# Designs tried in a protein design chat: VH-VL binders against Large ribosomal subunit protein uL3c (RPL3). Part 35

Target 1, 266 residues: Large ribosomal subunit protein uL3c (RPL3), of Bigelowiella natans (Pedinomonas minutissima) (Chlorarachnion sp. (q7xyp4)
Amino acid sequence: AAAARASSSALVALPGGRMIEVPHMTKDYRDVKVCSRQRKWEIREHMRDPIKMGLMGTKAGMTTYYDDEGIAHPVTVIALEAGNVVTQVKTKETDGYDAVQLAYKETRDRTIPWPERQHLRKHGNVKAMKHLKEFKIADVSEFTPGQQLKAEELFEVGDLVDVSGTSSGKGFQGSIRRWGMKRGPMSHGSKSHRQHGSIGCSATPSRVYKGLKMAGRMGNERKTVKKLPVMMVNDEEKYIVVRGSVPGKKGTIVELRPTKIVGKHC
Short names: E, the ipSAE of ESMFold2; O, the ipSAE of OpenDDE; V2, 0.75 times the mean of E and O plus 0.25 times the DockQ between their complexes.

## First folded at step 19 (VH-VL; framework fv_zigakibart)

Design x6 (from m6 with heavy chain L101I; at its last look DockQ between E and O 0.91; V2 from the best seeds 0.00; counts 0 for: pae O 3.4 > 2)
Fold by OpenDDE, look of step 19:
Structure x6 (fold): chain C 266 residues (1-266), chain A 119 residues (1-119), chain B 107 residues (1-107)
Amino acid sequence: as target 1 above (266 residues)
Amino acid sequence: QVQLVQSGAEVKKPGASVKVSCKASGYTFTDYYMHWVRQAPGQGLEWMGYINPSGGYTKYNEKFKGKATMTSDTSASTAYMELSSLRSDDTAVYYCARGDIYEGYFDYWGQGTTVTVSS
Amino acid sequence: DIVMTQSPSTLSASVGDRVTITCKASQSIDSYVAWYQQKPGKAPKLLISDASSLQSGVPSRFSGSGSGTEFTLTISSLQPDDFATYFCQQYDESPYTFGQGTKLEIK
């Protein structure tokens, strides 16, 4: 049955008000089984090739588009604003570990502290950037201070990436919402519908264990969504599209890192 | 003495491309940004963008995105700007200008390169 | 984009005159304004940075003032060599923008 080619193009607004059209998925991406919360997917053989470096981006938003087979895919557009410039290369010899520091999102010089400005000047002669992040990588030899990283050189369609960011804050939440705990009986005279219940024993240990899951603040934490497939990379329009959702609200900064693959399956 | 020497005048047909060079001397090429500024005949000055020769980071004026491509060769202490798909309204004098990392003003200028686009 | 409105567009003056050129920014840009002198067929020359900082080699008859949204270039006593076009430029925010220019001509 020739699946009706639903030509759905989705428009997403990038920072600054520029609209982009997210094109259809290529056939090559179809071979990548996307890991859902419940599904193991096979990693493409080409995914064994290590992505050399990560990038910083700005969450522009989410959209849904259909592939050539008419399958709907939720995607997140990550804008690549001015930045992703190498500021410092750290090595085992100099710093005790290998990492590349990136600067992201150009800002006014006056908005960053003097020491940071001096750091950017000293390392790569880079203008004021709002964000500095280090990416630990196996081989830093290919990177030099001042180097502008390009998404198309680092990522290909079908690559798996880990996207990190600060999750949306949800305030103080009960144990049911925060930890997925079950509620108590709603009938039979129960008055403990959404209460936490027992938090420990009397004699032994005669205390509440540290780390016991209870009500508290939820969100506004660093979270990583792993093994997201890259759907599109466009350096001209300065965005990356990944399948699935990423942490944070629109406008938040996210970090794209190569997925750490253990084994053949997610 | 700081000097910026640009390539000579160019006459091009519509649709063609032109690459203007700016050779820097008298200072460390990688310590300063190289900006490009356009001036149409009888008009004001328009900032096109800049390149950091140290690493090649570029920032373009949105107006010139897709039109101008800035590059540099540190070994030659030379900055380049390529204009593509030339139109008549691209006729202008193009200047390279040195800028400090923290300052957005231009202390030294090239002599300018006149690009004329005519059918 | 920040718009720099320069006035007047043309100014006629005589040698020895005090001349004032004004530049207004569409938003507050603190003191991040530069002034340039351009003679016909020549590249602009930086005169003043940071609204009031006179560059080396520039005659003391040139001065700049202002902060926020209004900036002024003043020539205390006009000399024959000063007849040129003057531009203000903001570098508070990208894209950097110039005023439309003031042509200073002999009266």
Scores: ipSAE 0.100, ipTM 0.673, lowest interface PAE 3.4, mean pLDDT 86
Fold by ESMFold2, look of step 19:
Structure x6 (fold): chain C 266 residues (1-266), chain A 119 residues (1-119), chain B 107 residues (1-107)
Amino acid sequence: as target 1 above (266 residues)
Amino acid sequence: QVQLVQSGAEVKKPGASVKVSCKASGYTFTDYYMHWVRQAPGQGLEWMGYINPSGGYTKYNEKFKGKATMTSDTSASTAYMELSSLRSDDTAVYYCARGDIYEGYFDYWGQGTTVTVSS
Amino acid sequence: DIVMTQSPSTLSASVGDRVTITCKASQSIDSYVAWYQQKPGKAPKLLISDASSLQSGVPSRFSGSGSGTEFTLTISSLQPDDFATYFCQQYDESPYTFGQGTKLEIK
């Protein structure tokens, strides 16, 4: 059965200092989906769907809400700063492939070098924007240079999205955090709570096997968090709310794309 | 010759809406942004926002976000600004003004449209 | 938001006088300043852009100067046609903002 919603509110600051109220939504995530023949067919059919357009945003912050059972569910607010304007539209006829370039985050004209300003002028008379990203999609005929994309036209509440961005730099990390390895015993006199566990099997092979997971640099790489439910879309107040976490810290630019892989792999 | 011709004066009651038009001629409508500027009686000028007629990209001064809605019709070379939920302090002259894409100054202005909100 | 402060608010002068109107920005705006002339019941008219670039069709008695935070509009020899209200405007950052205006009146 569908989870009952309980609403509460918290203020989240968007870039530029504007505050918004983000309601909490609840969902029973303990339901186990059974892969019926119909569900397997639906997943296969969805994977044949044409690749649809995405959007860019800025991570603004997180809030929490509690479901009927008191379990906290984090949500991330993604601000839609000025932008998401189509610039160059590429077709197989002009460029050998179909793509739409988006400009995001309006900036002062003098911040952008003259050649880039000429590119933006040529492709839709677009204002100086800090970020340009290309989206390869199946059908570019709906998009024209200078067009502003609206999140409510691309996403609905309940849609699943993949969110990409540069993860935060965390420097050197132990094996537990970097690789998700289990901690050693904490309550049985062990002092190896965060240390890397056994590297080898027995004394017979006294060398270290190649490919063992070891401590190393973590973060500062492009990451995609998949299958995040869209909880709220608001073009008037310029934000999208997704369930869960997204890459990076507040202020990180992220790319939202409709999820290609929808459910459990059956 | 570049010309911007605005719609006529309007008298409205509080809570109503009004839509001001600005018809452009003498240049390629989609090559320039259209800005809107208000002037309350006896007061200075306030920039309200702009629209890119090519594709409909808009930006609003935060003071007028939610109050003003800017649109354009490229086939008619006409920009529109709609003011909603009018109050008496929305009484002003509203100008459309043409600006180059990368410059925020205005080389041609409409004649102005007086909007009066009176209970 | 960048605040543009004009001085004086009202200026009385005679035909033939040299007149100076000053505009100060609350932060450095380089040369991104425009000046407008507005006569009663009319739309503003652009006089100067880029702090000092005279718009075509504007008489050469008008000149602009300044950079950073302080800008000046000068009329070298007033004509009867020059009695109007003058506005400065910054266009360095959105929202674009105007000075409060300087009314130039005949003495």
Scores: ipSAE 0.474, ipTM 0.743, lowest interface PAE 2.5, mean pLDDT 80
ESMFold2 (binder alone), look of step 19: mean pLDDT 95; pTM 0.962

## First folded at step 20 (VH-VL; framework fv_zigakibart)

Design y1 (from x5 with heavy chain S54T; at its last look DockQ between E and O 0.48; V2 from the best seeds 0.00; counts 0 for: pae O 2.6 > 2)
Fold by ESMFold2, look of step 20:
Structure y1 (fold): chain C 266 residues (1-266), chain A 119 residues (1-119), chain B 107 residues (1-107)
Amino acid sequence: as target 1 above (266 residues)
Amino acid sequence: QVQLVQSGAEVKKPGASVKVSCKASGYTFTDYYMHWVRQAPGQGLEWMGYINPTGGYTKYNEKFKGKATMTSDTSASTAYMELSSLRSDDTAVYYCARGELYEGYFDYWGQGTTVTVSS
Amino acid sequence: DIVMTQSPSTLSASVGDRVTITCKASQSIDSYVAWYQQKPGKAPKLLISDASSLQSGVPSRFSGSGSGTEFTLTISSLQPDDFATYFCQQYDESPYTFGQGTKLEIK
């Protein structure tokens, strides 16, 4: 019944006399349900598939992958360097939540601090690894310290994965240089010959805030690209191929997690 | 009294496989990595890889990846190495050797297992 | 891969002599060097770790030195029991690699 009413359209006149057809809006924004933090948590926890284990990898590059039918796909190759070893297993009883800590990318022992090396020895007698990441999952019972995870056991061709990583990273200087004044411009009515750090020089708190807002960092954030199809998994040659782009540059450490669903409103 | 006792000599034909065992005693088997090292007749030593008996994490020298498969049985305190698709140049003495987690040298060695590949 | 180059390949010496065997690494490996003795038909035996640390039960006439790229094994007073082949090994990074060996022959 409500669907038939939504088919109505309204015409809007644009500058220049052109008419454009806009779909009729039937919902009142005053009826929008605002979910509490607790309710949002409840929906996510009880309406989604159980969170499954993921892996870490290294972005190797992009190329074209031809499937079994010869159709070309733009893809990203993610290398599986030495590691993906379970270390600490957390349970609700020991830590208040269920999680598996994964160690990735074997390195020289001297590269990591003594306390971290002792943590690895305590939790599975694991070689020095450059990256430790925690994966909060629904069921930790299958995982034991020292266990090596295999990509072919966790993912199959056609599975959808969410890939997380750090975007390229621009740093503070890039933001200031991009927007700020160039060095050594000719003075046009300027009484002061100081050209550095003068953005918002006599600003009120609100004006200084807006100027400093543009000095913020671009990139170097955790980003997740969702629902990427797995095109190939190969544990023998140590790679996984996903369709599309993943965050970061070649060499970036990425986390591959099975795609999860989200709630309707929250 | 740490001891590493390996299985006996093997004579195999090309294309066959062989599984060498290394039984450990006198220490806690899961506290140390087990390494495998080969020595061709009259030649030097080559590191083949290791296994962590806790959980089965392995790392192979790329030269032997696909050729060697390392496993362990913690209940028997025994490490295994299987060589597949044997060739004449796989003729060598194969040693198991114990290594500490953060020290990559080998304090105890098995007596060696001679694998001979002949037509 | 880190290449360990031993010299000499063969060394002849008399009982009581001081002998020195050298290893050169293709890159700096700090002190992550071990030395092994291997007698014919037997497994290698660890002599020295960390370039200079003598293992328990190894005679004090054996000593090691070096850091970075050059390492030496020294036997201060050669004994008849020291006839063997000696190997250096780096363990700074995998794959762990051995020198080609030095055969010590007693005259």
Scores: ipSAE 0.562, ipTM 0.797, lowest interface PAE 2.1, mean pLDDT 78
Fold by OpenDDE, look of step 20:
Structure y1 (fold): chain C 266 residues (1-266), chain A 119 residues (1-119), chain B 107 residues (1-107)
Amino acid sequence: as target 1 above (266 residues)
Amino acid sequence: QVQLVQSGAEVKKPGASVKVSCKASGYTFTDYYMHWVRQAPGQGLEWMGYINPTGGYTKYNEKFKGKATMTSDTSASTAYMELSSLRSDDTAVYYCARGELYEGYFDYWGQGTTVTVSS
Amino acid sequence: DIVMTQSPSTLSASVGDRVTITCKASQSIDSYVAWYQQKPGKAPKLLISDASSLQSGVPSRFSGSGSGTEFTLTISSLQPDDFATYFCQQYDESPYTFGQGTKLEIK
């Protein structure tokens, strides 16, 4: 008798101080199989059509979710703040490519530059939003300026999403941490334990090649975690839960995009 | 002339729902936001939220989340507000008011709709 | 939420008097204040926007001033038609909030 491990409900704080309780998963997660590789999922044949459009969100935090089988899943809660309104629809005819521009995170009008305010006014009569991002999609015909996008209409449990954001800044880091270089000997009179070592030759080329991996700033760059399964979607409480970690610290903006799938395997 | 005409007074029992309408005329309905403001008897004014008729974007006062639902019909130039799970403290005059996109003040008001919740 | 504290709650005055109503914001809101007049059984009427911008059709005896946290509505010479309840409103940040109101009564 597999002891039903009492799955404790996880509380996560959303932006603005609201606490949400992440409920236990319902039977709908059975359609996604975890692959042998980390953060990769096999797409089941019975999965729905690919996601058509993405959303912006705010990373609220991570917690543990227990499924019906008692398996623990690390999950990230992504808050959906006021926004995700379509501002502009770009087409091949007008702009040379198909994309939908979304506005996210409502802000004070005075904090937005006048040209941007006019842009939002012109395109959908949208109030001041802090973030504007474009989502390239195959079919833009279903979207109109001013349209409020809803997560439950776009995402279902079991869908795979690519989550993009700015990674956490780690400051100036050595070559070992930044690039995974090995350290030198710790004994035998060594004075080069974590030193970078040689950076080139003297006569030829008489310079350091561009792109040589060295110590430097680490993080604070755009990163994408691919093929994350959607665990929960709730428009009423304005959050989406994905399995795994997403780039950035709590409070950072993330983009949920349809996963680019090549085949059905991880 | 800009006019906002609201539906008539409503008397409801606790737990019931009511839907108030606000018909706009004299201007382009989609160019302005429609706000809702309530006033309890002998009390001040409370902003409930707004709807952008273009696209249907809504923002609610947190106090009225789950209580009020705002919708619009552009073809009829009419805004709607539905109040659910009515309580005695929901007894008030409800106003629709026009607001510009970047201006949070209300230049034109409906005549108000009195909603009375009594057992 | 931004709190708008309006004073006085009740004001008694005579025709011809100069009347001043004050509204204080809990934080700086620049000039994003509107003033409304409400008569019994009627909807509020916008008098002033942006703290000092008089609306069309509003008598010139009405004026607004202030910036930051303190705002005032002034009626230079009170007329019989001016006896009503007045409200200030901020629209700097949502939720938009109103003052408690000032009832202007005949002395």
Scores: ipSAE 0.261, ipTM 0.721, lowest interface PAE 2.6, mean pLDDT 86
ESMFold2 (binder alone), look of step 20: mean pLDDT 94; pTM 0.958

Design y2 (from x5 with heavy chain T58E; at its last look DockQ between E and O 0.76; V2 from the best seeds 0.00; counts 0 for: pae O 2.8 > 2)
Fold by ESMFold2, look of step 20:
Structure y2 (fold): chain C 266 residues (1-266), chain A 119 residues (1-119), chain B 107 residues (1-107)
Amino acid sequence: as target 1 above (266 residues)
Amino acid sequence: QVQLVQSGAEVKKPGASVKVSCKASGYTFTDYYMHWVRQAPGQGLEWMGYINPSGGYEKYNEKFKGKATMTSDTSASTAYMELSSLRSDDTAVYYCARGELYEGYFDYWGQGTTVTVSS
Amino acid sequence: DIVMTQSPSTLSASVGDRVTITCKASQSIDSYVAWYQQKPGKAPKLLISDASSLQSGVPSRFSGSGSGTEFTLTISSLQPDDFATYFCQQYDESPYTFGQGTKLEIK
């Protein structure tokens, strides 16, 4: 049933401490349809458009969007911190391939080494930025060094995006579950790990634990969550809202790219 | 010689908006950031933010976010700052000031534009 | 935000005097300090950058020193043209902030 007003309007903190509220009554949020399995298939069949530009952002948190029917949709708020400025534009003539380098998250000048600061000065007179990322795209002619990219010009509500980031670390619980699922009877007659075979007492599962298991190495990998619908884009308040979860914990830097398939409206 | 010439004084009613201009000459406009600094009557100086004319990258002091909007016109070598929803406490002298990319001090200043907000 | 605190707020002095204005930052800002002179009805004028670097055209009687959290502006021998308000400014991180000012007056 429909939740109380306060239940549908959780506050999310952006970097820098500014709070936003994802409105529970905005037409844009509440009208967005999540693609059916059939619609996703249809979109893929007609998609082979040229690769388009993306953006970088910071995971700010998750909240709930309630549609007109009172159904809860988990959403992630991605903050757009200071940045998303074009620096180097590469072309086939100059560099052998087409790409746009994007600078994200303005930082204190002395945090960035002098050579990198000179690179930023040469390519658009850009302030010191913590992250530089290259986006290989089909057409770079629309982008110039120093250009501020705006999310509302690149994405609209209903677009599908792929969100990439470093996955959150997995604790001992994840490691134990992984090792436990690999354990089973060491029998040649049955390959079911729940069944014991004709030599059922031959394996010692404790010795598997002494292998090359290194805590903290797993779960710090690049991960991409694909085909997330854009629920809201707001350049004034500096955030994007996508349906579902994105890689990493709050504060993780993420890359948003248009999904290669057609995904304007599901 | 480097010169920054600002638009003339403005008198506005509460709730109105005002757009202050700052015309630059004597240097390559797109090589420097343009900053805006305000000074209320008898008060000190407050940094409001900057714009990079070479692409429009803007950064605002959080105190003035939503109040000030900075733009530039590279063909006219002119920076602009618009103040919206004016209140009496927005009465101040507003300066444009030139800043080197990584040197956040201001080597050249406009003459100032007095904005007075009164009923 | 980095707070810049100037002392004194007002300073009375005579022509020929040596004066010192101090500015303290709420955190270490290395040498990223500038000093400005402002006369009534005029825009501020840059005197010193990088804590101690004298700007072109500024008389050599002005000097700056300091690093970290404490900075000084010194005028070795006051001239009539030096009676004005002086501000320090940090530019280590945004928002860039100014001291509250020191008014240098004639005795």
Scores: ipSAE 0.651, ipTM 0.835, lowest interface PAE 1.5, mean pLDDT 80
Fold by OpenDDE, look of step 20:
Formats: sequence, structure tokens, C-alpha cells
Structure y2 (fold): chain C 266 residues (1-266), chain A 119 residues (1-119), chain B 107 residues (1-107)
Amino acid sequence: as target 1 above (266 residues)
Amino acid sequence: QVQLVQSGAEVKKPGASVKVSCKASGYTFTDYYMHWVRQAPGQGLEWMGYINPSGGYEKYNEKFKGKATMTSDTSASTAYMELSSLRSDDTAVYYCARGELYEGYFDYWGQGTTVTVSS
Amino acid sequence: DIVMTQSPSTLSASVGDRVTITCKASQSIDSYVAWYQQKPGKAPKLLISDASSLQSGVPSRFSGSGSGTEFTLTISSLQPDDFATYFCQQYDESPYTFGQGTKLEIK
């Protein structure tokens, strides 16, 4: 066992200017094994049942979290702002699929379009919320419109979640950065250090194939980071901490979804 | 006709808890939010928070977080507010008020419940 | 929080007088203002919503006006039953806040 290293708690700013102190982890993390593959975890037999429902949150930032063994973990703090209220429950009978719609981030009534306000009014008498997202789940019977979801009831430390969000926009990027292409020679008179190179042949096919990887806009796309372990859950202070990075910049909305478990994850 | 009838006056000692009830009639209880408003003696009105009886969604004024807990019983068409760790400065008249749906003004009020905290 | 500054705090008037009470918001709140009348020992009564919408059963001598940051309640001809405390309230943003009140007294 590695010796515990002395570490200080990390201070993280939440939306609205509230500061939180991320404490050291007090729960054992040995029940989750890191696989050889990046971002893959093996769930051991003693793990609890899969998570039933997801939540929305706001990326507050990243910090370092130290476990009981003194091991440092990169973590993302996800703020839980006002919201995560069930608005609509969709079923196979009514909508053709099972899902729960959540409203997130309470806002002023005037900032929400009238149709949206009426939707929220009709479905659970929910106040003005800035974001609406659907979570497809297997069993929707436990959810009712107007229900406030709590993180501590849905998540436990050690649970694996898929975190979805819009990735950071990086603008127009070259092929090297965007697609990980190799650069040309830097010496020997080369003048093609970071150029894309050939994009096809002249005679056959006499065109550029659709889908050819080239320079272009990078980021600002929906991305999902899978199988992130939950490190902390605190409904009192309104945040969740997950291990690893999540898509987007500070302040962006993220979705925490139950991880799809196929086999042994590894 | 819409009526909100609150529980009677309460006298409590510091540190105690009190639960005020508000029984609604004359309308569908789950169609409107129930708000709570406090008025200290000789003072103005303070919004404490609201509850959505249909799903239990609650919103509190930050000032009253940890102090007030709002609940509802749809079967009884009754809203409840519990005040914990009572102090002398919690002495006030507490009103339940029906909130216009999706709006933040109060169209019907209870008669008020006087809570007195004295040693 | 949005601060509602109500003026005057006390107003003395006679029956038949025209009375105006003003409420200023610390920021623009469009027309999301309500006015209440409160008599001693009684709960507040809603008079006006949306700055100018008179509630059912409220006498027409009551009127509200304003938008943005300045709002007014006007009683065109004061009646004996109108002596009470009046409060403005904003509901544009949580937490909802009230003015400090205007006590209307008989001169």
C-alpha cells in the first residue's frame, strides 16, 4: 500500500460565486479496477445495482482529489444548480419510447419562451428552467412530473457514470491537431512541415472522397466520456465529483447518465 | 370559493420546533404552488419559499434554508411548514399563500399563524 | 436580491384625496409587480398584479402603473375603507421581495 501523502483540500468555485472545499476521500476505492484500456473500469461483484436515472449539472472545474491511500486523482466538480426536476415522463405507449425529461437551471420566467413555459406548466407545474433534457431509462414508473431528483438518492461513491456535454470549441484546426496526423520533416529543406499532403489521385478517382479527414472546425460537438467513477456526492452543497475530465468548459451543462454495462467493462 | 385555513397560534421555547398547517379548499390543490411568507411584528413581509404540491418541488429563500421545511399532503389538501431551532427572532406571523400558477404573486392568503418564541 | 424601495413609509390623507405610492426596483423587472393591501391583524390582500392588472372585486379607484424600475399605486379618491398598509412585491426573480410598506393614515 502506498504511503498516504499529506495533501490539502482543494477549493473550487461553483456557479454563482459559491466556493466549496473538496475534501479527501474517506471511502475505499479498491472496488473499482482500472483496466488496461483508457477510461475503462471493471466493476467487481460487490458493486451495487446499476444507476437508474441521470442528472444534469454544471461543470465547475477540475481539481485533485486524494484518496485514503494518498493517491491523487484528477477530478471534475459538477455543480448541481437549481433544477433536476422531472417535467415529463414518456412511455412506450404514449411516445414510443421510455424516457424521463428533466428541467435544469432555474431562470426568470421572462427568459423562457412562451411555448416552453406552457410545456413546463402543463407537465408538473415546473418553474422556468433553462435546460430540458431527456434521459432514456428502462423503468420510468418511479418518476412523476414535478418530482425533485436528488443526487444522493441516485448516485453513490464508486458508481460509474457516462458524462455527456458539448466539447470546447477550438475553431478551425489543422489536420495534425484535429486528426492526429503526422507532420512532415522539419529539416533537409522541407517546406511541408504541417501541411496535409495528398488528398487523392488525379485519374482515379479524380475526386476527393467524402469523409476524408482534413482541416476544419474542431470541438463544439456533443461528446461522452464513459465509465467515470463518482468520487463524491453532496446534495447539501449541491455538487458531484467524478474522476477524470468531462466535456466542455467551466460553466457548461453536462449530463450524468448511467453507464451502459456490457460484459465486464474490460 | 378559495380558502386557506391555517393552524392556530403557537408559543414555543427557544430551540424547539413548530409545524404550521395550511388547509386549502375551493380549488385543485395540486394545480397551484403554495408559498409561505413571514411578517415579524411591525415589520414588512418576507418570502420564505414555495412548494409544488404535485411533485414536491421546493424552493427556499436562502435566508430560511435550514430553518424552514415545507411539505404537503395532497390527500388532505394541506401544506405544512416546519420551523426548527426556533429563536426569538423567529417570532412572527406566518402566512401561507397560493401562488398564481407559474407567477410569483399571491392571490389568496391564509389568515396567518402567530408563532411566539419566548423563554 | 432585488430590492424594492417603497415611498413614502407613511402617508396622511383625507377621505376623497388622491393618493400615490411609489415603488422602485433595484433593477429592471418589467411589469412583474404586485400590490397588496393589509389591514391590522389581517392577511394581505392582492389588489393589482402585473403592475396594472386590477384584481376581481377590487374597486376601480385603485390603479397601478409602471414598468422597468418605477411603479406606482394610485387611489383616485380615498375612502374610509382604504386606510391600511400597502406593499409592493416583485416576482421577476427569486427570491421574491416586498417593499417595506406604506402606512396610509387618516389626516
Scores: ipSAE 0.174, ipTM 0.702, lowest interface PAE 2.8, mean pLDDT 86
ESMFold2 (binder alone), look of step 20: mean pLDDT 94; pTM 0.957

